Miniprotein binders against Uncharacterized protein YPL067C. Designs and how they scored, part 20

Target 1, 184 residues: Uncharacterized protein YPL067C, of Saccharomyces cerevisiae (q02754)
Amino acid sequence: GWKWEQIKEIIESGELARLKRSRQMTDKYHEHKKRTAGLDMNQYVLQKLGWSLDEPQLENAAAKAFSSSTLYAVRANDFPYNFEPGVVHLVLWSKVALPVHSPDKAVREAARARMNAFLQAQPLLRPLLSSGHVAWFVNYPELQSVARIFHAHVLLFFPRERYSAEQVKTTVDDILSHGFEPLA
Below, E stands for the ipSAE of ESMFold2; O stands for the ipSAE of OpenDDE; V2 stands for 0.75 times the mean of E and O plus 0.25 times the DockQ between their complexes.

## First folded at step 8 (miniprotein)

Design m2 (from k3 with K43E D46K E84R; at its last look DockQ between E and O 0.77; V2 from the best seeds 0.00; counts 0 for: pae E 1.6 > 1.5)
Fold by OpenDDE base, look of step 8:
Structure m2 (fold): chain B 184 residues (1-184), chain A 89 residues (1-89)
Amino acid sequence: as target 1 above (184 residues)
Amino acid sequence: SPEDIRNLKEKVDQLFERIWELKEKLFKGDPEALKKEIEKLEEEVKQLEEEIKRLARKGVDPETVWELKLEILWLAIQVRYLTREIREK
């Protein structure tokens, strides 16, 4: 699988297409898509999240995203990417879409700043943040499976030399149980 | 033994596949019909957790044990999600 350093480099370069699921998972995913071709995956995700798309997108995304616990949700990734052991793959869903890939530099930077600020503010991520073991990316629209609901991939790296499996379990369980704290 | 590790890895993979199938079924319809299957998965994951502990005590390579524990953790997480989804429907 992809090493943590490689992952970070790829994210930084923007070559997100290189971050692929394992061949096996990719095949399964494609098969699943074929079987569910008549099903709206967006609706599936919305149902799982308990969300509705009836609410209009809020203006000033960079200011509103993650401002309330009702506006986002943290989940485990259903379909793991081909990462080295110790990389935990979370998905951060948001009702407010952040234009992190906007062609407008100012818009893009503001969106990215909001994401970074949100993650940096999380107490549960502090140990990982200080070690540079938190990364995130948003797939380009052409690479997204669920394009109608904004989501970021949040990756946590637990190096074996620093974390026992039990410690990883405790941290991950804590994150999934409590979620992230909103950023006003 | 190497065989035990291989068997465990294979079982982990199989359970991931089953979880995928259950997710699909759950999306399509009857959560009650899936309850028993999910309960079975929960039990099987628990068995894997015990098995990896056993293997660890038997002196299996710590790195291998670490990796497998993480895989099993992820299985457990996925199964818990399924369980929650059924309860909420």
Scores: ipSAE 0.527, ipTM 0.802, lowest interface PAE 1.0, mean pLDDT 86
Fold by ESMFold2, look of step 8:
Structure m2 (fold): chain B 184 residues (1-184), chain A 89 residues (1-89)
Amino acid sequence: as target 1 above (184 residues)
Amino acid sequence: SPEDIRNLKEKVDQLFERIWELKEKLFKGDPEALKKEIEKLEEEVKQLEEEIKRLARKGVDPETVWELKLEILWLAIQVRYLTREIREK
């Protein structure tokens, strides 16, 4: 699967279609979708998150996103992409959509800055941030399976030489149990 | 030992498949029928955790042990999601 440095290069280049599931995982994902045929994937995700159908308006998204723990949720990806061992694939769901691909440069940069500020403020990510072992991306709309709910892929890299499996488990369990802390 | 590793990987794959089946059933609204199966999955994950410890004591290479422990961690996370979802229904 993709090595960590390759993942970062692909994200920087914007060629996000290269970040995808293995053939085996793709087959399993398609079998899942067939078993749920006729299901609105947006409703499926809303139900699993316990969220209402009322979508928040985008009003000053760069200042509002992640400001309350009720506005977002962190989950493990059920169908991870094909990454090397030690890459943990999380999904950050948000009721406030951040326009990180806006054609307006100022809007795009403010949205990306908010995402970076949110992740950089997380105590549980600090050692990984210091080593350049946190990355994120938002797929372009044509690549998204759940297009009505903003979500970012958040990738954490735990090099085997620096982390025992127990250390990975502790960090990941803490993130998934407590979630990320809101950013004012 | 290669046979033991193959057997462990096969069991991990089988548990992922059962987890997915249960997620679909739970989404369709069958929570009470699922409690016993989820409890069985919890016990099977514990058995896999003990098996990887046994293989580590028998001298399976540390990189293989590390990778398998991470796969079992992801499996345990998925079972925890099922358990939490059942309790909240």
Scores: ipSAE 0.535, ipTM 0.798, lowest interface PAE 1.6, mean pLDDT 84
ESMFold2 (binder alone), look of step 8: mean pLDDT 79; pTM 0.761

Design m3 (from k3 with D13E K35A E71Y T83L E84R; at its last look DockQ between E and O 0.64; V2 from the best seeds 0.00; counts 0 for: pTM E .796 < .8)
Fold by OpenDDE base, look of step 8:
Structure m3 (fold): chain B 184 residues (1-184), chain A 89 residues (1-89)
Amino acid sequence: as target 1 above (184 residues)
Amino acid sequence: SPEDIRNLKEKVEQLFERIWELKEKLFKGDPEALAKEIEKLEKEVDQLEEEIKRLARKGVDPETVWELKLYILWLAIQVRYLLREIREK
């Protein structure tokens, strides 16, 4: 699988297409897509999150995203990427879409700043943040399976030399149970 | 033994595939029909966890044990997700 350092490099370079699932999982994923072509995956996700798309997108996304616990949700990734052991793959869903890939530099930077600020503010991530073991990315639209709902991939790296499996379990369970704290 | 480890890894992969299939079925909207399968899956994951503990006691290298435990953790997370989904429906 992809090593943590490689993952970070890929994210920084923007070559997100390189972050692929294993061949086996990719094939299965494609097969799944074919089988579910008639199903609205967006609606499925919305249902799982208890969300509705009836609400208009808020202006000033960079200011509003993650400002309330009702505006986002943290889940485990359903479909594993080909990452080395110790990399935990979470998905951060948001009702407010952040234009992190906007061609407008100012817009893009503001969006990215909001994401970074949100993650940096999380108590549960503090140990990982200090060690540079938190990364995130948003797939380009062409790479997204659920394009109508904004989501970021949040990756946590637990090096073996620092964390026992039990410690990883405790941290991950804590994150999934409590979620992230909003950023006003 | 190397064979035991290989078998365990293979089992883990198989369980991931089963989870995928269950998620697909769940997506199609019949949670009640999946309850027994999910419960079986839960038991199998628990068994794998015990097997890993056994291997650890037998002197399998700590790195391998660490990796296996993380795989089981992820399986467990997925199984819990499935269980929650069927309970909420």
Scores: ipSAE 0.602, ipTM 0.837, lowest interface PAE 0.8, mean pLDDT 86
Fold by ESMFold2, look of step 8:
Structure m3 (fold): chain B 184 residues (1-184), chain A 89 residues (1-89)
Amino acid sequence: as target 1 above (184 residues)
Amino acid sequence: SPEDIRNLKEKVEQLFERIWELKEKLFKGDPEALAKEIEKLEKEVDQLEEEIKRLARKGVDPETVWELKLYILWLAIQVRYLLREIREK
């Protein structure tokens, strides 16, 4: 699976299609979708999050995203991508879509700055941030299986020489139980 | 031993497959009807935790034990999601 430094290089270069599930996990995921016939992943995710997205898109996404705990949720990825051991694969779901791929440079930079500010403000991520062990990406639309709900992949790297498995468990359990704090 | 490690990894994969099947059934069905199967999964994850302790005592290298524990952590997270989904419905 991809090593942490390779993952960072791929994200920086924008070659996001290279970040994917293993052949085995991809086959299993697609087989399950075939067996469920007509499973709408957008509805599945909305149901699990308890969300309704009938409301209009909020104005000024870069200022409003993550401003309230009701606007986002962090979850473990059910079928993680093919990364080296120690890379924890989370998904940050948001009711406010951030246009991080906008062709307008100012819009794109503001959206990415909001995401970075949000993650940098998280107490639960502080040790990983100081080590350069947090990365994120938003897949291009053609790569998304849940295209109607904005989500970012958030990757946390726990090198084995620095973290016991129990330390990884404690940090991940804290993130999943407390969630991330809102950014005012 | 390499065979013991391979067998444990196969069991981890089998449990992930069963977790996915249960997620599909819960989306389409009655959560209470599946509670016994989910509780059985929880016990099977506990058994894998005990097996890892046994492998560590047999001298399996620390890196391999660490990796196996992370696989099992992911299983435990998925079982926790299934249990919470049943409780919320």
Scores: ipSAE 0.566, ipTM 0.803, lowest interface PAE 1.4, mean pLDDT 83
ESMFold2 (binder alone), look of step 8: mean pLDDT 79; pTM 0.734

Design m4 (from k3 with K43E D46K L70F; at its last look DockQ between E and O 0.58; V2 from the best seeds 0.61)
Fold by ESMFold2, look of step 8:
Structure m4 (fold): chain B 184 residues (1-184), chain A 89 residues (1-89)
Amino acid sequence: as target 1 above (184 residues)
Amino acid sequence: SPEDIRNLKEKVDQLFERIWELKEKLFKGDPEALKKEIEKLEEEVKQLEEEIKRLARKGVDPETVWELKFEILWLAIQVRYLTEEIREK
C-alpha cells in the first residue's frame, strides 16, 4: 500500500485516482453495494448518520461549515483505501459543502482554508499535526460513490516507532466517541 | 511460526466476512436477533488481540505484527459500530 510520504505527494499533485482500495477491499465494497439493494449510497449514508436532507439547520454557506457539531460527523471509513499500516482512514461528513475544487480561485482557497483551520484546531489531532501526520482530500465528483453528501477523507499517520497499537486504538476511539470540536 | 500467522490471518478474514454479513442484516433487520452474534464477535476480536500479542512475544516480524494489529483494529472499530447501532435501535 502507499507510504505516508507518497500519499502526501499524490494529494499535492491532485492525482487522486491513484488513492484507491485494494483488490480485496474493492470486492467487499461491491458485495456491499449488491446487498444494499433498494437504496442508493446517498440514502444509505444518510440513514447511518441519522441525517435528513430537509433538516432546518442545514447551511449553504461554506463559512458556516463545522460551526456546530450538528453540521458534521466523523467516522472511520468502512472500506479503507490501500495505505501502509499505521494510516487511519477517517471520513468527515458535512451538511455544508466546501467547494475545495471550485474553478474560482478565491472560493477554492477560502474553502481549503476553512478545512485546514478546522483540523488544525482539533485537540485530539495535535501530536499528529505537529509532526505532519494529518492529511485530507476530497475526491473529484467522478471518483465519488456518495456524491450528494459532502465528505472529505482525513488520514492520520501513526508511525510504528512512535506509537503502540494500543495508543493508536485509544486515540481513534477518542475521536470516534467525542467527534471533532466545532470551529467558531 | 509461519503456521500461526496463517491461522491468525484466516481468522481475521473470517471475521471480516461476518462483519459485512451483520452490517447488511442490521441495516434490514431485527437488532435483538443479532445481539448475541455481535457479542460473540466482540469476544473473538479480543481473542485475536491477545493472540497477536503472544506472537509478538515469540519474535514474529515486527512489520507483520503491526499490519495485523491494524487489521484487528479495523475489526474492533466495526464491532463498536455494530454495538452502537444495536443500542440505538
Scores: ipSAE 0.635, ipTM 0.834, lowest interface PAE 1.5, mean pLDDT 84
Fold by OpenDDE base, look of step 8:
Structure m4 (fold): chain B 184 residues (1-184), chain A 89 residues (1-89)
Amino acid sequence: as target 1 above (184 residues)
Amino acid sequence: SPEDIRNLKEKVDQLFERIWELKEKLFKGDPEALKKEIEKLEEEVKQLEEEIKRLARKGVDPETVWELKFEILWLAIQVRYLTEEIREK
């Protein structure tokens, strides 16, 4: 699988298409997609999250995103990417879409800054943040499976030389149980 | 033994496949029919957890043990999600 350093390089380069599922998982995903043709995956995700799309998008996304615990959710990725062991793949769903790929530099930078600030503010991520073992990316629309609901891929790297499997388990369980804290 | 490790890895892979199938079925809206299957998965994951511990005690390579524990952890998370989803429906 992709090594952590490679993952970071790819994210930085913006060549997100290189971050793909394993061939096996890709095939399964495609098969699943075929079998579920006609089913709205967006609705499925919304149902899981307990969300509705009836609410209009909030203006000033960079200011509003993650400002309340009701506006986002953290889940484990359902479809694992081909990453080296120790890389935990989370999905951060948000009711407020952040234009992190906006052609407008100012808009893009503000959106990215908000994401970074949100992650940096998380107590549960502090040890990983300090060691540079947190990364995130948002797939381009053409690469998104669930395009109607904004989501960021948040990757956590637990190096085996620093963490036992039990420690990883405890930390991940804690994150998934408590979620992330909102950023006002 | 190498065979034990291979078998364990294979079992982990098989359970991931089953989880995928269950997710698909659950997506189609039949949670009650899946309850028993998910319970079985939970038990099987527990068995894997015990097996990897056993192998660790038997002196299997720590790196291999770590990797397998990581995979099993992720498996457990996925199964828990299924369990929770069924409870909510």
Scores: ipSAE 0.597, ipTM 0.831, lowest interface PAE 0.9, mean pLDDT 86
ESMFold2 (binder alone), look of step 8: mean pLDDT 80; pTM 0.755

Design m5 (from k3 with K28E D46K K89E; at its last look DockQ between E and O 0.68; V2 from the best seeds 0.00; counts 0 for: pae E 1.9 > 1.5)
Fold by OpenDDE base, look of step 8:
Structure m5 (fold): chain B 184 residues (1-184), chain A 89 residues (1-89)
Amino acid sequence: as target 1 above (184 residues)
Amino acid sequence: SPEDIRNLKEKVDQLFERIWELKEKLFEGDPEALKKEIEKLEKEVKQLEEEIKRLARKGVDPETVWELKLEILWLAIQVRYLTEEIREE
């Protein structure tokens, strides 16, 4: 799988297409996607999250995103990418879409700043943040399987030399149980 | 033994496949039937957890054990998600 350093380089370069959902089950996933082409994946995700598409998009996304616990959700990725062991693949769903790929530099930077600020503010991520073991990316629309609901891929790296499997389990369970804290 | 590790890895893969198949049926299937299948998965995941512990005690390579424990953790998480989804319906 992709090494952590490689992952970070790819994210920084913006060549996100290189990060493919390649796992041992990747072929089955693709097959499933083809078979369920008629299935509205957006509805599926919405149902899982308990969200509705009828919720209006808030203006000033950079200020409103993650401002309330009702506006986002953290889940483990249902189908992780082919990453080296120790990389935990989370998905951060948000009711407020952040234009992190906006052609407008100012808009893009503000959106990215909001994402970074949100992650940096998380107590549960502090140890990983300090060691540079947190990364995130948002797929381009053409690469998104669920295009109607904004989501960011949040990657956590637990190096084997630093973390036992039990420690990883504890941290991940804690994150999934408590979620992330909102950023006012 | 190497065979034990291979078997465990294979089982992990099989369970992932089953989880994926169940995900496809969650919205259309019989809730009771789905619940039963999920319970079975939960039991099997627990068995894997015990098996990897056993293998660890037997002196299997720590790196291999570490990786497998993480894979099993992922299975457990996915199964829990299924359980939660059924309960909400």
Scores: ipSAE 0.610, ipTM 0.839, lowest interface PAE 0.8, mean pLDDT 86
Fold by ESMFold2, look of step 8:
Structure m5 (fold): chain B 184 residues (1-184), chain A 89 residues (1-89)
Amino acid sequence: as target 1 above (184 residues)
Amino acid sequence: SPEDIRNLKEKVDQLFERIWELKEKLFEGDPEALKKEIEKLEKEVKQLEEEIKRLARKGVDPETVWELKLEILWLAIQVRYLTEEIREE
């Protein structure tokens, strides 16, 4: 699967369609979508997260996103992309949509800065951040299957030479159990 | 031995397939029957955790052990999600 440095290059270039599931995982993903075809995928995800249909106003996104633990949720991706071992694939769901692809440069940069500030403030990510082993991307709308709920892919790289499997487990379990800390 | 590693990888793949089958059945299955199958999966994941520890003590390649432990971690996460899905019904 893609090596960490390749993943960063693809994200930086914007060629996000290259980040995809293996053939085997794609088949499993299609079986899952077939079984959920009788349900609205947006409603399905809202139910799984315990969320309502109300969303905050976008004009405050750079100031309001991630400001309360009730506004976001982090989960493991059920259908991970084809990455090398040690890449942990998380999904960050948000009630506040961040317009990270806005054609307005100021809006886009503020949205991206909020995301970066949020991840950089996380105590659980500190060793990975210092080593450049945290990356994120938001798929373009035409690549998304759950288009009405903002979500970012968050990738954590745990190189074998620096992390035991137990350290990876501890960090991942802590993230999934306690979530990320809110940003003021 | 290399055969032990192949057998463990086969078991990991089999458990992923069973997890996927259960995910498909969540929409139509009997919650009590699904709960019992999820409990069986939990026990089998714990058995894999013991097997990889045994292979590590035998001096199996540390990189291989590390990668398999991460796969087993992902299995455990998926079983936990299945448990949470059933209990919220």
Scores: ipSAE 0.499, ipTM 0.799, lowest interface PAE 1.9, mean pLDDT 82
ESMFold2 (binder alone), look of step 8: mean pLDDT 80; pTM 0.769

Design m6 (from k3 with K23R K35A Q78M T83L; at its last look DockQ between E and O 0.04; V2 from the best seeds 0.00; counts 0 for: pae O 7.1 > 1.5, placed apart)
Fold by ESMFold2, look of step 8:
Structure m6 (fold): chain B 184 residues (1-184), chain A 89 residues (1-89)
Amino acid sequence: as target 1 above (184 residues)
Amino acid sequence: SPEDIRNLKEKVDQLFERIWELREKLFKGDPEALAKEIEKLEKEVDQLEEEIKRLARKGVDPETVWELKLEILWLAIMVRYLLEEIREK
């Protein structure tokens, strides 16, 4: 699968369609879609998160995203993309949509800066951040399976030479059980 | 041995398939009796954790052991999600 440095290059270039599932995982994803045919995928995800579509959107999205732990959730990806071993594929769901692809450069950069500030403030990510082993991307709308709920792919790289499997487990379990800390 | 590694990988894949099936049954409002099947999956994940330890003691290379442990970690996380859904239903 893609190596970590390749993943970072693809994200930087914006060629996000290159980040995709293996053939085997693609087949499993399609089987899932068949079994859920006739279901609203947005409702499917809302149910899994315990969220409601009637929740209001906050003003000043780039300034308010992640400001409360009730506004976002971190989950493991059920259908991970084809990455090298040691790449942990998480999904950060947010009730506040960040316009990271806005055609307005100032709006886009503010949204991306908010995401970066949020991740950089996380104590559980600090060792990985120091090594450049945290990356994120938001798929373009045409690449998304759940288009009405903002979500970012958050990738954590645990190189085998630095981490035992037990250390990876401890960090990932802590992230999934405690979640990320809100950013004021 | 290579056969033991192949058998463990097949069991991991089979449990992922079972997990995906059960998640969809829970979404469709299937009965709470699925809790026993999910608890059985949890026990099967524990058995895989013991098997990978056994293979490590037999001298399976550390990189292969590391990779399989990470796959089993993901399996355990998916089972935990099923258990949480049962508790919330």
Scores: ipSAE 0.678, ipTM 0.855, lowest interface PAE 0.9, mean pLDDT 83
Fold by OpenDDE base, look of step 8:
Structure m6 (fold): chain B 184 residues (1-184), chain A 89 residues (1-89)
Amino acid sequence: as target 1 above (184 residues)
Amino acid sequence: SPEDIRNLKEKVDQLFERIWELREKLFKGDPEALAKEIEKLEKEVDQLEEEIKRLARKGVDPETVWELKLEILWLAIMVRYLLEEIREK
């Protein structure tokens, strides 16, 4: 599995494709998408969620994202990537898309800053934040398996020398039960 | 009711676990035995979708409804993925 340090390096480099599950699953998913190309999966997902395609303007995204508990949700990735033990893979869903990969530097930086600020503000993550054991990334659109619903992958690393499996479970359960606190 | 929400969350979690197990089995090479189980999961996910809609109409907290909808959607996607995997084998 991918070690924490490797994960961080990959995230920093932007080579997110390396973190993806076996190319085979991605290819199959893309193939499935192609086969169902007649069905706009994005529209289907949005319809199922009852969400409109009318997303807030990009200029306000950085201010609006995570500002209310109704605008995001945290869930464990039940199908985690092949990471080393102690790495917890969460998915942060957001109704407000953050343009973290925008070609506009200012827009991109603002989006990233908002994400970082949001995570840094979480009391439940404080112990991990201080140790550099929180990372996040957003797949490029071409790598996203799920429809046009913005989601970030939030990775938490609980080193085995510091945390028991039970402690990890308890902490994760706490996060999932309480969620993250909104950032005004 | 709060109990209904708890029950729904529990069911969602259980289905995730089952899907995970089935996925592992599928990768080990027994697709035929898994088809029926996956189809059952599909039906159960459909039931969850209806249940969350019902709860939404009853005035359950929008945040909770939203979270559960996302989770159920994930389940649906995964189930469909598994079904496709089986069909391709």
Scores: ipSAE 0.016, ipTM 0.301, lowest interface PAE 7.1, mean pLDDT 75
ESMFold2 (binder alone), look of step 8: mean pLDDT 79; pTM 0.755

Design m7 (from k3 with L26I A33T K35A K43E D46R T83L; at its last look DockQ between E and O 0.67; V2 from the best seeds 0.65)
Fold by ESMFold2, look of step 8:
Order: C-alpha cells, then structure tokens, then sequence
Structure m7 (fold): chain B 184 residues (1-184), chain A 89 residues (1-89)
C-alpha cells in the first residue's frame, strides 16, 4: 500500500485518484453499495450520523465550518484505502461545505486554511502534528461516493518505531469517542 | 510459529467476512437476534486480541504482531459501529 511520504506527495500533486481502496476492499465496498440500494448513499450516511438534509447552508464557510460540535463528526472509514500499516483512515463529515477546490484562489485558500486551523487546534492530534503525521484531502466530486455531504479524508500516521499498537488503539479510541473540538 | 500466524490471519479474514454479512443483516433488519449475534462477534474479536498477545509472548516477530493488532483494532471499531446501530434501532 502507499507509504506515508508517497501519500503526502500524491495529496500535494492533486493526483487524488491514485488514493484508492485495494482490490479486496473495493469488492467489499461494491457489495455494501448493492445492499444499500433501497436507500441512497447520502441518506445512508445521514442516518448513520443522525443528520438531516434540511440543515441550512452557511454562507461564510471559512468562518463557520467547525464552529460548533453539531456541525461535524469524525468516524473511522468503513472501507479504508490501500495505505501502509499504521495509517489510520478517518472521515471528517461536515454540514458546512468547504470549497477547497474552488477555482477562485482566495476562496480556495480560505477554505483550506480553515481546515488546517481546525486540525492544528486539536489536542488529540498534537503528538502526530509535531511530526508531520497528519494529512487530509477532499476528493474531487467525480471521485466521491457520497456527493451531497461534505467530507474530508483525515489520515493519521503512527510509525511502528514510535507507537505500540496499544498506543494507536488508545489514541484512535479517544478521537472516536470524544470527537474533535470546535474551532473558535 | 508460521502455522500459528497463518491460522490467526485466517481467523481475522473470517471475522472480516462476518462483519460484512452482519452489516447487511442489520441494514435489512432482524431485531430478534441481531444484538446477540453482534455481541458474539465482539467476544470473538476479544479472543483474537488474546490470541495475538499469546503469540507475542511466544516470540512472534514484533512487526507482524503490531500489524495484526492494527487489523484487529479495525475489526473492533466495526463491531462497535454495529452495536451502535442496533442500540439506535
């Protein structure tokens, strides 16, 4: 699977289609999609998160995203991509869509700055942030399986030489149980 | 031993398959047995956690143990999500 350094290079280059599931996981994902055919994937995710589509759009996304814990949720990816061991694949779901791919440079940079500020402020990520072991990306719309709900892939790298499996478990469990803190 | 590692990997793969089967079953609904089946799966994941600890004490390669523990962690997270879904039904 992709090594951490390769993952960061792929994200920086924008060649996001290279970040994908293994063949085995792709088969499992396709079977899951068939099983949920009576419920569209957007509704399936909303049900899992306890959200509804009637939530208002927030006009100033760069100032509003992540401002309240009710606006986002972090979960483990049910169908992780093909990354080296020690890369934990989380999904950050948000009711506020951040236009990180906007053709308007100022809009795009403000959206990306908000995401970076949010992740940099997280106490539970501090051990990984100091080592450059947190990365994120938002797939282009044509690569997304759940297109109506904004989500970012958040990748945490726990190199074996620095983390026992128990330390990985403790950190991941803390993140999933407490969630991320809102950004003021 | 190499045999013990192979047997553990096979058990991980089997639980992986059962997780996906249960995800389908919980989505389609059968409330009479769903919680008990998921609790049984949770116990089987715990048994894998104990098995990998036993192999580590027998001197199995630390990198192999570490990677398998991370695979088992992913299984445990998926079981937790299944339990959450049943509780909310």
Amino acid sequence: as target 1 above (184 residues)
Amino acid sequence: SPEDIRNLKEKVDQLFERIWELKEKIFKGDPETLAKEIEKLEEEVRQLEEEIKRLARKGVDPETVWELKLEILWLAIQVRYLLEEIREK
Scores: ipSAE 0.679, ipTM 0.849, lowest interface PAE 1.0, mean pLDDT 84
Fold by OpenDDE base, look of step 8:
Structure m7 (fold): chain B 184 residues (1-184), chain A 89 residues (1-89)
Amino acid sequence: as target 1 above (184 residues)
Amino acid sequence: SPEDIRNLKEKVDQLFERIWELKEKIFKGDPETLAKEIEKLEEEVRQLEEEIKRLARKGVDPETVWELKLEILWLAIQVRYLLEEIREK
């Protein structure tokens, strides 16, 4: 699988298409996608999250995203990418879409800044943040399976030399149980 | 033994495949019929957890044990998600 350093390089370069799902899941994912082509995946995800998209997107996304615990959710990725052991793949769903790929530099940077600020503010991520073991990316629309609901892939790296499997389990369970704290 | 590790890895892979199949079925709107299957998966994951612990005690390579424990952790998480989805239906 992709090593952490490689992952970070790819994210930084923006060549997100290079990131692939695990070999085990890739074929199944494609098959599933074909079989469910007629199904509304967006509605399925919304149902899973208990969300509705009845409200229009807020104009100031960079200010509103993650401002309330009702506006986002963190889940383990259902279809993990082919990463080296120790990389934990989470998905951060948000009711407020952040234009992190906007052609407008100012808009893009503001959106990215909001994401970074949100992650940096998380107590549960502090040890990983300090060691540079947190990364995130948003797939381009053409690479997204669920295009109508904004989501970011949040990757956590637990190096073997620093973390036992039990420690990883405890941390991951804690994150999934408590979620992330909102950023005002 | 190397065979035990191989068998465990294979089982992990098989369970991931089963989880995938179950997810698809749930997506199609038939979660009620899947409860027993998911419960079985949960038990099998628990068995894997015990097996990896056993292997660790038997002196299997710590790196291998570490990796497998993480894979099993992920299985456990996915199974819990399935259970939650069924309960919400």
Scores: ipSAE 0.612, ipTM 0.841, lowest interface PAE 0.8, mean pLDDT 86
ESMFold2 (binder alone), look of step 8: mean pLDDT 81; pTM 0.788

